# Ledger of designs, part 417: VH-VL binders against q9umr5

Target 1, 268 residues: q9umr5
Amino acid sequence: SYKPVIVVHGLFDSSYSFRHLLEYINETHPGTVVTVLDLFDGRESLRPLWEQVQGFREAVVPIMAKAPQGVHLICYSQGGLVCRALLSVMDDHNVDSFISLSSPQMGQYGDTDYLKWLFPTSMRSNLYRICYSPWGQEFSICNYWHDPHHDDLYLNASSFLALINGERDHPNATVWRKNFLRVGHLVLIGGPDDGVITPWQSSFFGFYDANETVLEMEEQLVYLRDSFGLKTLLARGAIVRCPMAGISHTAWHSNRTLYETCIEPWLS
Short names: E, the ipSAE of ESMFold2; O, the ipSAE of OpenDDE; V2, 0.75 times the mean of E and O plus 0.25 times the DockQ between their complexes.

## First folded at step 21 (VH-VL)

Design kh37 (framework fv_nofazinlimab)
Fold by ESMFold2-Fast, scan of step 21:
Structure kh37 (fold): chain C 268 residues (1-268), chain A 122 residues (1-122), chain B 112 residues (1-112)
Amino acid sequence: as target 1 above (268 residues)
Amino acid sequence: QVQLVQSGAEVKKPGSSVKVSCKASGGTFSSYAISWVRQAPGQGLEYLGYIIPIFHAANYNEKFKGRVTITADKSTSTAYMELSSLRSEDTAVYYCARVDFDEYGSYGMDVWGQGTMVTVSS
Amino acid sequence: DVVMTQSPLSLPVTLGQPASISCRSSQSLVWRDGNTYLNWFQQRPGQSPRRLIYKVSDRDSGVPDRFSGSGSGTDFTLKISRVEAEDVGVYYCMQGTHWPRTFGQGTKLEIK
């Protein structure tokens, strides 16, 4: 039989968003036990990411314990960062495939539709003032805001992303790296037409330099230093990159071709 | 120059709710946060929570979680604090205050409303 | 929660003399960015609080230079070099570093 699948949603999201994904899984892998975690839904998705990690950890522990053969994670958007941290903080996770659906793994630097409806002018260049403060860091959005023009503020102020990426030192870094490396496969999915994740290459551990030129994963210091195991995973053949054009941010979990190409092969 | 103007005094019965408004004038409403602080007669200051209007999101002191709701209406540049299940201990002056995210990193309540007296009595 | 303790709670002072208020926090107020988010507020009778000092020692616009803040980590001081009649009121320290934000008990400054 197939390993159980755990689904973690994104910002301003809930389990309802995954109805098509569940249909696809049922069609191709009948009998798969799929648990879509109904925690931190809607506005609760704005809670600090470390709070979310703790809550999701409590929810996944009994699921993993009941599946000694292993589990798969499908983690969408912001949820992909939650799953990154789960894999690092859990000494005993048994995750085979970690499938990251358009998640800002190196951070976000761009106006999203979540902010545009509140303010008609671009807030991108000024959001660092809010995010890199004690007040801003009490919201998930700011936990992965990565302004390439204020990299010193990002490195010092980020309570979450800079730590899990090993960009700032942490006492638990060695243990986090060891735990993360237990993952069977890291499946990275994203694309240029997403429209929300900026730069879209953040889903593949690429990101802007100070001139807003995108540098890919292999040019990042976190990769070169192997800070949390990306270089080791790539050498092991455990990283899968599956870019796809023509898919908007809210469609990654409801596109059949995307599912068949990028997700289905990894749901043993 | 930002000014914060609050709604008028309220007298409420125990068990009811109160909703205090805080209207901002001057400056850009979405460029700052609004904190809510209360002060019982003759007592010190107590922090209730705050909202960042551009995120449409608020954080609440655990002491008041479940009873306090902070909202903001960008179109009217007005923040609201609603406190439910009122008790005599909730009798206080309620203040709104701006948290400016300026280039100096001051991040603290530099502009305050005039205060709204809420009296809970039967 | 971070406990903020002020001393003294009552401060009678003669006009023209200096005044000093201490504030201690139960844990360090240094944030991960290296800044210390310790504020001082003044509340004159019948008025809203007014911020005097932010980040330990930076004076707000319009605040007279007779007010100064100092300190580090968990121990902070507000000094008034020459007390004037309009300085009567209650002074509060407040930490912005940790959630939830917390205030000291207040120090009532009175003219003798």
Scores: ipSAE 0.827, ipTM 0.920, lowest interface PAE 0.8, mean pLDDT 91

Design kh38 (framework fv_nofazinlimab)
Fold by ESMFold2-Fast, scan of step 21:
Structure kh38 (fold): chain C 268 residues (1-268), chain A 122 residues (1-122), chain B 112 residues (1-112)
Amino acid sequence: as target 1 above (268 residues)
Amino acid sequence: QVQLVQSGAEVKKPGSSVKVSCKASGGTFSSYAISWVRQAPGQGLEYLGYIIPIFGEANYNEKFKGRVTITADKSTSTAYMELSSLRSEDTAVYYCARVDFDEYGSYGMDVWGQGTMVTVSS
Amino acid sequence: DVVMTQSPLSLPVTLGQPASISCRSSQSLVWRDGNTYLNWFQQRPGQSPRRLIYKVSDRDSGVPDRFSGSGSGTDFTLKISRVEAEDVGVYYCMQGTHWPRTFGQGTKLEIK
């Protein structure tokens, strides 16, 4: 039998988005128990990420308890950050494959379609004013806003991303690293035609420097310091990188070729 | 300068709902947050919640969760606070107040509306 | 919720004399950015609250220099160096650091 799969959705999303993904899994791994978590759907996805982590944690505990051989996580967009935190805060998770599906793992610095719709001119350079405040940090999108031109504000104000990345000190950092390192495989998926995740290399732990030049994972301080275990996982052979061109942000969970290439091999 | 102008006084029956408006003039409406605060007669200030118009979503004090709804209409630079299932204990002056996100982040409630008296009586 | 405790609750003061109001929080008001989101508001009879001080000690535009704020962590003070008749009203401290935002009970300043 196949290990159960738990799916965590993204910003302004719901379980409906994963109907094609569920069809693909059923076709290639018949009998797999797939649970798409219906928590923090739609506008509720704007709740603070630590609140979402707590809610998703309560939902995954009984699923993991029933599966002594382990489970797989498929975590889409913002949901990939929720899953990163789950793996760190859970002392007893039994996750084999963590499949991060176009998630801004090093943060977001770019106008989303949502922000462009509200503000026709580029807003990315000014969003730091809202996000790096106690008020802004009470919304999920600000929890992973990473302005490379105000890195001091990001490091000091981020309530979530800087902490789980080990960029800002935290009393639980050592335990979080130990817990995260128990994951079997970290499968990173993303691509240049996503159109929402900016820079798209954030899905692979790359990000902008102060000049907006993208530095890849191995050049990041979080990797070099091994702050939460990326260097250790890579040395262990546990990191899989699966970039694919031609896929827009809302299509990652409904592209058959992507599924067969990047997801299917990791659903033992 | 920025001004917040609220709708007029309301008298409501228990069990009904009230919707108070707060219209902003001056400044960029979508560059700040609008908080809602109430004050019962002879009492102190109590925080209800706030909205960041650019995100289109609000956060509510748990004490009022399920009864209060805060919305914003960017086209008219107006925020609204709706309180349902009214009780006599909801009799208060309701204030809107701005949180400006300047170069230091936020200052917290630097501009206030004039207040709207809501009286709940049978 | 963070509890904000003011002392005294009633403050009779003679014109021209100094006045002092204390505010204590149940938790540190230092946010992770190193800033302290403590504000002081004045509410004159029949009027909306007016912010006097933000971030512990910064004075809002138009606020007379006789008003000053000080403090750190959990203990804060608002001082009026020379009370004038127009200062009559209720003074509130407020924290913006923690959710939900909370106010002190208020200190009523009256001329004796």
Scores: ipSAE 0.821, ipTM 0.916, lowest interface PAE 0.8, mean pLDDT 91

Design kh39 (framework fv_nofazinlimab)
Fold by ESMFold2-Fast, scan of step 21:
Structure kh39 (fold): chain C 268 residues (1-268), chain A 122 residues (1-122), chain B 112 residues (1-112)
Amino acid sequence: as target 1 above (268 residues)
Amino acid sequence: QVQLVQSGAEVKKPGSSVKVSCKASGGTFSSYAISWVRQAPGQGLEYLGYIIPIFGKANYNEKFKGRVTITADKSTSTAYMELSSLRSEDTAVYYCARVDFDEYGSYGMDVWGQGTMVTVSS
Amino acid sequence: DVVMTQSPLSLPVTLGQPASISCRSSQSLVWRDGNTYLNWFQQRPGQSPRRLIYKVSDRDSGVPDRFSGSGSGTDFTLKISRVEAEDVGVYYCMQGTHWPRTFGQGTKLEIK
């Protein structure tokens, strides 16, 4: 039989967004138990990411305990960061495939049409003033805001992303790395037509330098230092990169070709 | 330069709700946060919560979670604090205060409204 | 929650003499950026609180230089070098580092 699948949604999202994904899984892997976690929905997705990690942790523990052969995670957008931290803080997770659907793994820096609709008075160059403060860090968006022109503020103020990426030291870093490395496969999905995740290469651990030139994963200090295990996972053959053009941010979980190409092969 | 002007005093019955407004003038409303603080007669200051208007989401002190709702209307530069299921212990002056996100990291309540007295009595 | 403890709670002083108020936090107020978000407020009778000091020792515009803040970690002090009649009121310390934000109980400064 197939391992259970746990789905973690993104910013301003809910379980309903995954109805097509559930249909695809049922068609190709009938009998799979799929649990879409109905926590931190809608505006509650703005709660601090560490709070969300704790809540999702409590929800996944009993599911993992009932599945001794392992589980798969499908984590969309912001949810991919929740899953990154979840895998690091759980010393007893049994995740086989961690499928990251267009998640800003190195952070977000951009005022796309989506963000402008949400924040009509916010421009990417000024958001650092709010985000890199104690008040700003109490909102999920600021937990992964990564302004490449204020990298010193990001490193010092980020209470979440800089820590889980090992860009800033943390007492638990060694344990977090050990736990994360227990994952079977890290499947990274994203693409240039996403329109929300900026730069889109953030979904593959690429990011802007100070001139807004994108440097890919293998050029990042996070990778070179092997801070949480990316270099080790790549050497093990455990990282899968699946870029796809023509898919907008809200369509990753409802595109059949994407599912067949990038997700289906990793649902044992 | 920034001024916060609050709505007038309210007298409410137990079990009802009250909604206090805080209108900002001067500066850019979306560039700061608005905190809400209360003070019972003869007592100290108690933090209720705050909103960052550009995010449209507030954070509440757990003591008041489920009873307090903080919102903002960017078009009128006005923040609101609504407190439901009122009891006599909620009698207090309610203040709004600005948190400015400047380069120096001052991040504190530097501009305060004049306060709104809310009296809960039968 | 971070508990902020002030002492004394009642401070009678003679005009022209110095005054000192202590504030202790149950946890360090140093934020991850290395800054300490400790504020001091003055509340004159019938008025809204007014911020005097932010980040332990930085004085707000228009605040007389006879007011000074000092301290680190968990122990902080507000000093008034020469008390004036207009200083009568209640003084509060407040931490901005941790959620939820919390205030000390207040210190009532009175002229003897």
Scores: ipSAE 0.836, ipTM 0.922, lowest interface PAE 0.8, mean pLDDT 91

Design kh4 (framework fv_nofazinlimab; at its last look DockQ between E and O 0.77; V2 from the best seeds 0.84)
Fold by ESMFold2, look of step 22:
Formats: structure tokens, C-alpha cells, sequence
Structure kh4 (fold): chain C 268 residues (1-268), chain A 122 residues (1-122), chain B 112 residues (1-112)
């Protein structure tokens, strides 16, 4: 019998977006209970990420309780940040595979035509003024905006990303790391043709330095200091990196080859 | 210089809706937020919510039980506040006000509209 | 919601004398960046509110230097060193640190 799968959507998204993924799971793992959480859809996905984490936590608790053998998470785009926070704040989660599907895990500094009405290209150098304010931090996109040219403002102002990355000191850091480390596998999926996640290596915990040169996961201070457990997970053999070229941001959950290569092996 | 000009006074019946406009001029509409505040006759100021037009995203005071909708049209530099299911206690002057995001962190309502009187009577 | 409490609510003052208005918040207004987002507004009779002070003590342009703000944490004060006739009106404090933003009840300043 297959472990239940919980799916968490991204920004301006809904459960309908995952119809192909559900089809693939049903074909390869018949009888799997798959729950696509229909919370914070559409414009509600702009609510503060901690508010979303609380709501998703309330929804996953009964599913996890009914599955003592464990569950899997498939978390897309912004949803991957929600799921990583869930793994940190839930002291009793039973997640085996956490599958992060093109998520901005180290943040976003987008200058892209694809979602320009959401991350306008003409404003990226000035968005820190909005995002690193009390007003901006009340919206999800600012909770993971990461301006590499204003790292001091990011570290001081971020209500979400700097905390779950262990980049700013807080009293829960040790407990959150312990909880996150109970995950069985961390499966990182993304690729260079995504067109939205910027840099695309954010899906693999890479990010820009001050010169906009990408430093990979193992070059990041959060990895080197093991601030929330990445180094420990890698040493356990628990991190799976599955990059795939040729897939745009909206196509990750509807590509059969991506599913078979990067997702299917982890749905035990 | 930024100026905010609001639509004219309204008289409404209970149960109906009102939509107040707030047109901005003399600045970049995409670079700031628009707040909405009301003041009942003889009373103090009450915060309704705000919108950040560049995100197309608004935040609402829960006190109004989802009766408030705040929107913006970037092409006309105009913000709107709609209050539905009107009650007589919604009689007030409704103000829009700018929140500017500058390097000095002045985040406040530094430019105000002239106000729009909304009267709800049966 | 953060409760903002002003004192006094009514403030009769003799022309040329100082005036002081107190504002207390139910929780700290220090945001995580170290700044305190407390504002003071003046509403003259029949007019829209006008911001006088932001970030506790920073005066907006065109605001006379007889207006000053001070305080920290939860306790704040607006002072007028020498009250003039045009200072009549209602004064509000407002916090911008927490959602929802909230105002004090207002202090009505009148000339004796």
C-alpha cells in the first residue's frame, strides 16, 4: 500500500492545476490517496506565508494522523516554502518524501517577462523598498523576496525566509532544525528554463552573491553552518537533486517525463 | 507633487453598496500604497485597509467582516474602495491616503484625499 | 489589534503656552528593523488629517519647528512649544508597525 500524498499549490494557483499529476500518480501507484489542498487559492495565495502555514498545518494534521506509516509532500513553487516551514514547525510530522517542485527555496530576485504583472521587471531594483517594510511583509511575495544588493535589509526585515533558513537568530531555531531533520528525503526539482524562479538555482538552495554570480547550495552560508539541517541531510544521503531542462514554470506538474524521472521513485 | 482627489458625496440605502474613487496625480502610482480610513460624524479615525497597486494586492481590516473590497487601476492611477451591505453606522467621511516607500522609512499616510461623505439612511 | 490610548482627550491651552499630548500603545511599536513606526496627525476643523510627525520624532516638511515628537517602545509624546491659534484641532497618534494599523482616540486642542 502506498503512502498518502499531500499536494500544496503555489501563487495564484488552485487544485485544478494538478489534474495531470493526479493522473500520473493514479496510473503508476494505483490506490494512493492523494489530497490536493484547496486553501489560499487565487489571490488568497498573497496572504502572509505564516498565515498560510497555519492554515495548511490545520489541514494536514488529520491526514498525517490517519497515516502512521507516513505521508509524502509534493509542493509547487511558493508551496515549497510553505511545506518547508510546516516541516520545521510541526514537532510530530511524519513526512517521508518532501518533493520541492520548482520552489524559490533561497528566495526570488526576478527580472522576467513571464510573470511581469506579479514581479514587474521595471521594479525589481526598487522592490526592496516595499518588501522590506512592515507593509510589504504582509504579502507572501515579499516574505521570500531576496535582494542580493540589500542583504542587510533582507536579514533585518524578512518575517519568513530569513527565519526558516536560519539566517536570523530566533528562539525556535534549534527546534525547527530538529523537526525538519525528521524528513526522510528532500527531493529538489527545477531547471534552467523555468523562466520565473530567479535564479532558477534557488530551487536547489543556490542563490546570487552581491555580483549576481550564483553560488550553489554547498557554497551558501546556511549550508556551511548547517543552520537548518541541509549539510546533515546531504551527509545522510537524504537529498536528491533532479534538475531538468526544457520545462517552463507552469509545466512542472504536467510533464510525464519529469514525473517519471524525478517524482515517481519517491512515492513509496 | 502627489495629490489625491476623491469622488463626490453619496447617499445610500441600507443593504446597498458604495464605491468611492481616489485618483492620484503628480507621482508614480506603482511606487506606493493607498490606504482607506473613515471617520463617523463626531468620532475618530478608523482604518479600513490598503492596496499595493504594483502587486494588485489588498489587505483588509477583519472588523468589516469581508464587506470591504479595495482595488486599483494602474492605467488611470485610481484606487477604489467598495463597501457592501451598508448599515446606518457606516455613515462617515471616507478618506484615501498615500503610503510612500522611501529610504527613510516614513511609511505613513503623508498625502490625504479631501474625503467623501457617505450617508446611509432608510 | 494594538490599542492606542491618548491622554488627555480634551486639551484647553492658553495662547503662547506649551501643550503636551501622550500616546501609549498596548504593545511595542519597534519593528524588526529597529525603527518605530509611530505617526502624529493634525486635523483642523473641516479639513482632512495632515501628518506632522513620523517615526516618533521626524517632522514632515512644512511643519513648524514648535512641534516635536518623542518616546520609545510603548510611550510617546507630541509637544507644541508655543501654541498658536492655527493649532486648534484634533491630534491623533497612529501606529504603522502592526496590522491592522490603529489610531488613538484623538485629543481635541482648544484655545482657552
Amino acid sequence: as target 1 above (268 residues)
Amino acid sequence: QVQLVQSGAEVKKPGSSVKVSCKASGGSFSSYAISWVRQAPGQGLEYLGYIIPIFGAANYNEKFKGRVTITADKSTSTAYMELSSLRSEDTAVYYCARVDFDEYGSYGMDVWGQGTMVTVSS
Amino acid sequence: DVVMTQSPLSLPVTLGQPASISCRSSQSLVWRDGNTYLNWFQQRPGQSPRRLIYKVSDRDSGVPDRFSGSGSGTDFTLKISRVEAEDVGVYYCMQGTHWPRTFGQGTKLEIK
Scores: ipSAE 0.819, ipTM 0.914, lowest interface PAE 0.8, mean pLDDT 91
Fold by OpenDDE, look of step 22:
Structure kh4 (fold): chain C 268 residues (1-268), chain A 122 residues (1-122), chain B 112 residues (1-112)
Amino acid sequence: as target 1 above (268 residues)
Amino acid sequence: QVQLVQSGAEVKKPGSSVKVSCKASGGSFSSYAISWVRQAPGQGLEYLGYIIPIFGAANYNEKFKGRVTITADKSTSTAYMELSSLRSEDTAVYYCARVDFDEYGSYGMDVWGQGTMVTVSS
Amino acid sequence: DVVMTQSPLSLPVTLGQPASISCRSSQSLVWRDGNTYLNWFQQRPGQSPRRLIYKVSDRDSGVPDRFSGSGSGTDFTLKISRVEAEDVGVYYCMQGTHWPRTFGQGTKLEIK
């Protein structure tokens, strides 16, 4: 039998967004138990990410317990960060494949049409004033805002991304790294036509330097220092990168070709 | 100068709801958070919650157990505070106050509304 | 919740004399960025609160220099070098570091 699949949604999402994914999984892997977690849906997805991590943890623990052979995680957009944190704090998770579906794994610094709809009168260059404050950090979108021009503020103020990345020292860094490394495979999915994740390479742990030049995963300090295990995972062949063009952000979970190419191989 | 102008006094029955408005003028509504604070007669100040209008999201003091709803209309630069299931203990002056996310990082309420008296009585 | 404790709660002062108000927090108010988000507010009779001090010691524009804030960690003080008649009112400390935001009980300053 196939391992259970747990799906974690993104910002402003609900389980309904994954109806096509469920169909694809059912067709290609009949009998698979797929659970789309309806937690922190809609506006509630703006709650602090650590709060979300706790909620999702409570939901996945029973599922994992019933699946001693292991489970697969498919985590979309903001959900990918939630899942990475989840795997970092859980010392007994049994995740075989962690599929990060167009997630801003290295943070967000976008000023796209999507961002403009959220922030119609704000520029990305000024969002640091809000996000790197006690007030802003109470919202998920600020928890992974990564301003390359205000690195000190990011490192100090970020209550989530800087911690799970091991960019800011904390007493759980070693344990979190150990826990995260329990994952069988890390499947990173994203693409240049996403239109929301900015830069799109963030889905592959690439990100801007101080000059807004995109550096690859292997050039990032978190990789070089192996702060949460990326270097180790890569070395043992546990990281899969699956870039795909021509897919908008809201279509990653509903594209058959993407599913067959990037997701399906890891559900067996 | 930024000004906050609140709606007028309210008299409500127990169990009902009240919605107070706070209109901002003279600045960029998108660069603020709007906080709500109340003060019972002869008592101190109590923080209810705040909204960051640009996010369209609010954070609440859990003490109110979901009775408070804070919203904002960016088109009119107006924030709202709704308190449901009113009790006599909710009788107070309700204030809105601006938190400015400026370069100085003050993050305090530097501009206050004039206050709205809400009386809950049978 | 962070408890803010002010002392004294009542402060009778002679005109021209100095005044001092203490505010203690139940835990450190230093945030991750190294700043301490402690505010002082003045509320004159029949008026809305007015911020006097932010980040422990920074004075708002228009606030007389006779007002000063100091402190660190969990202990903070508001001082008035020479009390004037217009200083009558209730003073509140407030922490902006932790959620939920909390106020001290208030200190009522009166003229003897």
Scores: ipSAE 0.910, ipTM 0.953, lowest interface PAE 0.5, mean pLDDT 95
Fold by ESMFold2-Fast, scan of step 21:
Structure kh4 (fold): chain C 268 residues (1-268), chain A 122 residues (1-122), chain B 112 residues (1-112)
Amino acid sequence: as target 1 above (268 residues)
Amino acid sequence: QVQLVQSGAEVKKPGSSVKVSCKASGGSFSSYAISWVRQAPGQGLEYLGYIIPIFGAANYNEKFKGRVTITADKSTSTAYMELSSLRSEDTAVYYCARVDFDEYGSYGMDVWGQGTMVTVSS
Amino acid sequence: DVVMTQSPLSLPVTLGQPASISCRSSQSLVWRDGNTYLNWFQQRPGQSPRRLIYKVSDRDSGVPDRFSGSGSGTDFTLKISRVEAEDVGVYYCMQGTHWPRTFGQGTKLEIK
């Protein structure tokens, strides 16, 4: 009776991370079919995001076909960007709730504890040199690196995020917008104590300006131009914002209070 | 100034594996990528793959899928290329080369190692 | 894979005369940033390749002015205004825009 749930993991992650989430769903919505996709696990999560989108698309098609009443997506961290693109490229998706768990929807700019073994602190200001090159864009991390001090390079070089956000024109933009707008609910979850997603407001479509001052979703050109449908979704009452303090990046899928407050209500 | 120094020549049996090292000196090892290119005797250049040490991740040419592994050790500023299931056709000079991410957008192998001859014989 | 085709494959040249090498790609080499990542390399006998030109026409540090690159899209040329004895070797074009990176088959420049 409950719609099936499809879970998409994040960077350097796997299905194992969602064991608590599955317990919570089973407790509150017994009988729900939950599929955690075991694709692009561990280091394979560094594959270009368009490659990941294609692989996940192939995996979700049969699940959606078996559920004419619709499905829900729960997409964690980097996985939220994969799901954004899935909803745009699929002409026939039947997603009701798209639940984005602390995903860098406007991009990432900052040093993080999760990535500190890859980057020294000083690397943040220089990562644009690597990321905005053909070599850098062959890795997922660079596909959503958004340096607010080099916005011209981001707009020109980003092969993924600038396109799905409509920050750079694309021939498929109108079709992608139409497809994305078929979603029932866009549930945005994140918080100030995440420690990885920088700025944390990126999970709510906020982001840094050139002075590293955060501008919220409604101040973004992407929203004002309605590039992929955010303004339209907000007007329909289809966007849910659920910020919560006190939750670190690796705890979004294992915190019971968060689940009950932000996820459970959207799993009809 | 950056220099790349490779390990010495190797003679291997068919079916074995070879691991070639490329040690960088000068500059910051984490600020660039290391590409691997081979050249069979009297033939042209063939791209194997590359690693970005700061990401700890590599991309491989599909022609060598499942046989080539490129790794990097940031503590020793050394990149490695391992090729398994060796065949006679793998006899070649193997080169490492730097991809620098400078402000000029110059990328594309401006500094090369001296090359390592790998001979596969029966 | 992007195919890089060079012509001629053999280039005998008299000392002091100009030389020209053509390189064609099966796809445009313009990347989404508007730059074209076409490189030219020189390989002298027994030596590692040495990059001469990057981004179609920019010369690497220490490369003599007599070497020049030109072209756009899919059609590129390397010119040597006056060939010197040290220029003997094989010249390769290489594209950095598309995965996997690919090289032309090489042009052997010889003194006649």
Scores: ipSAE 0.850, ipTM 0.930, lowest interface PAE 0.7, mean pLDDT 91
ESMFold2 (binder alone), look of step 22: mean pLDDT 89; pTM 0.921

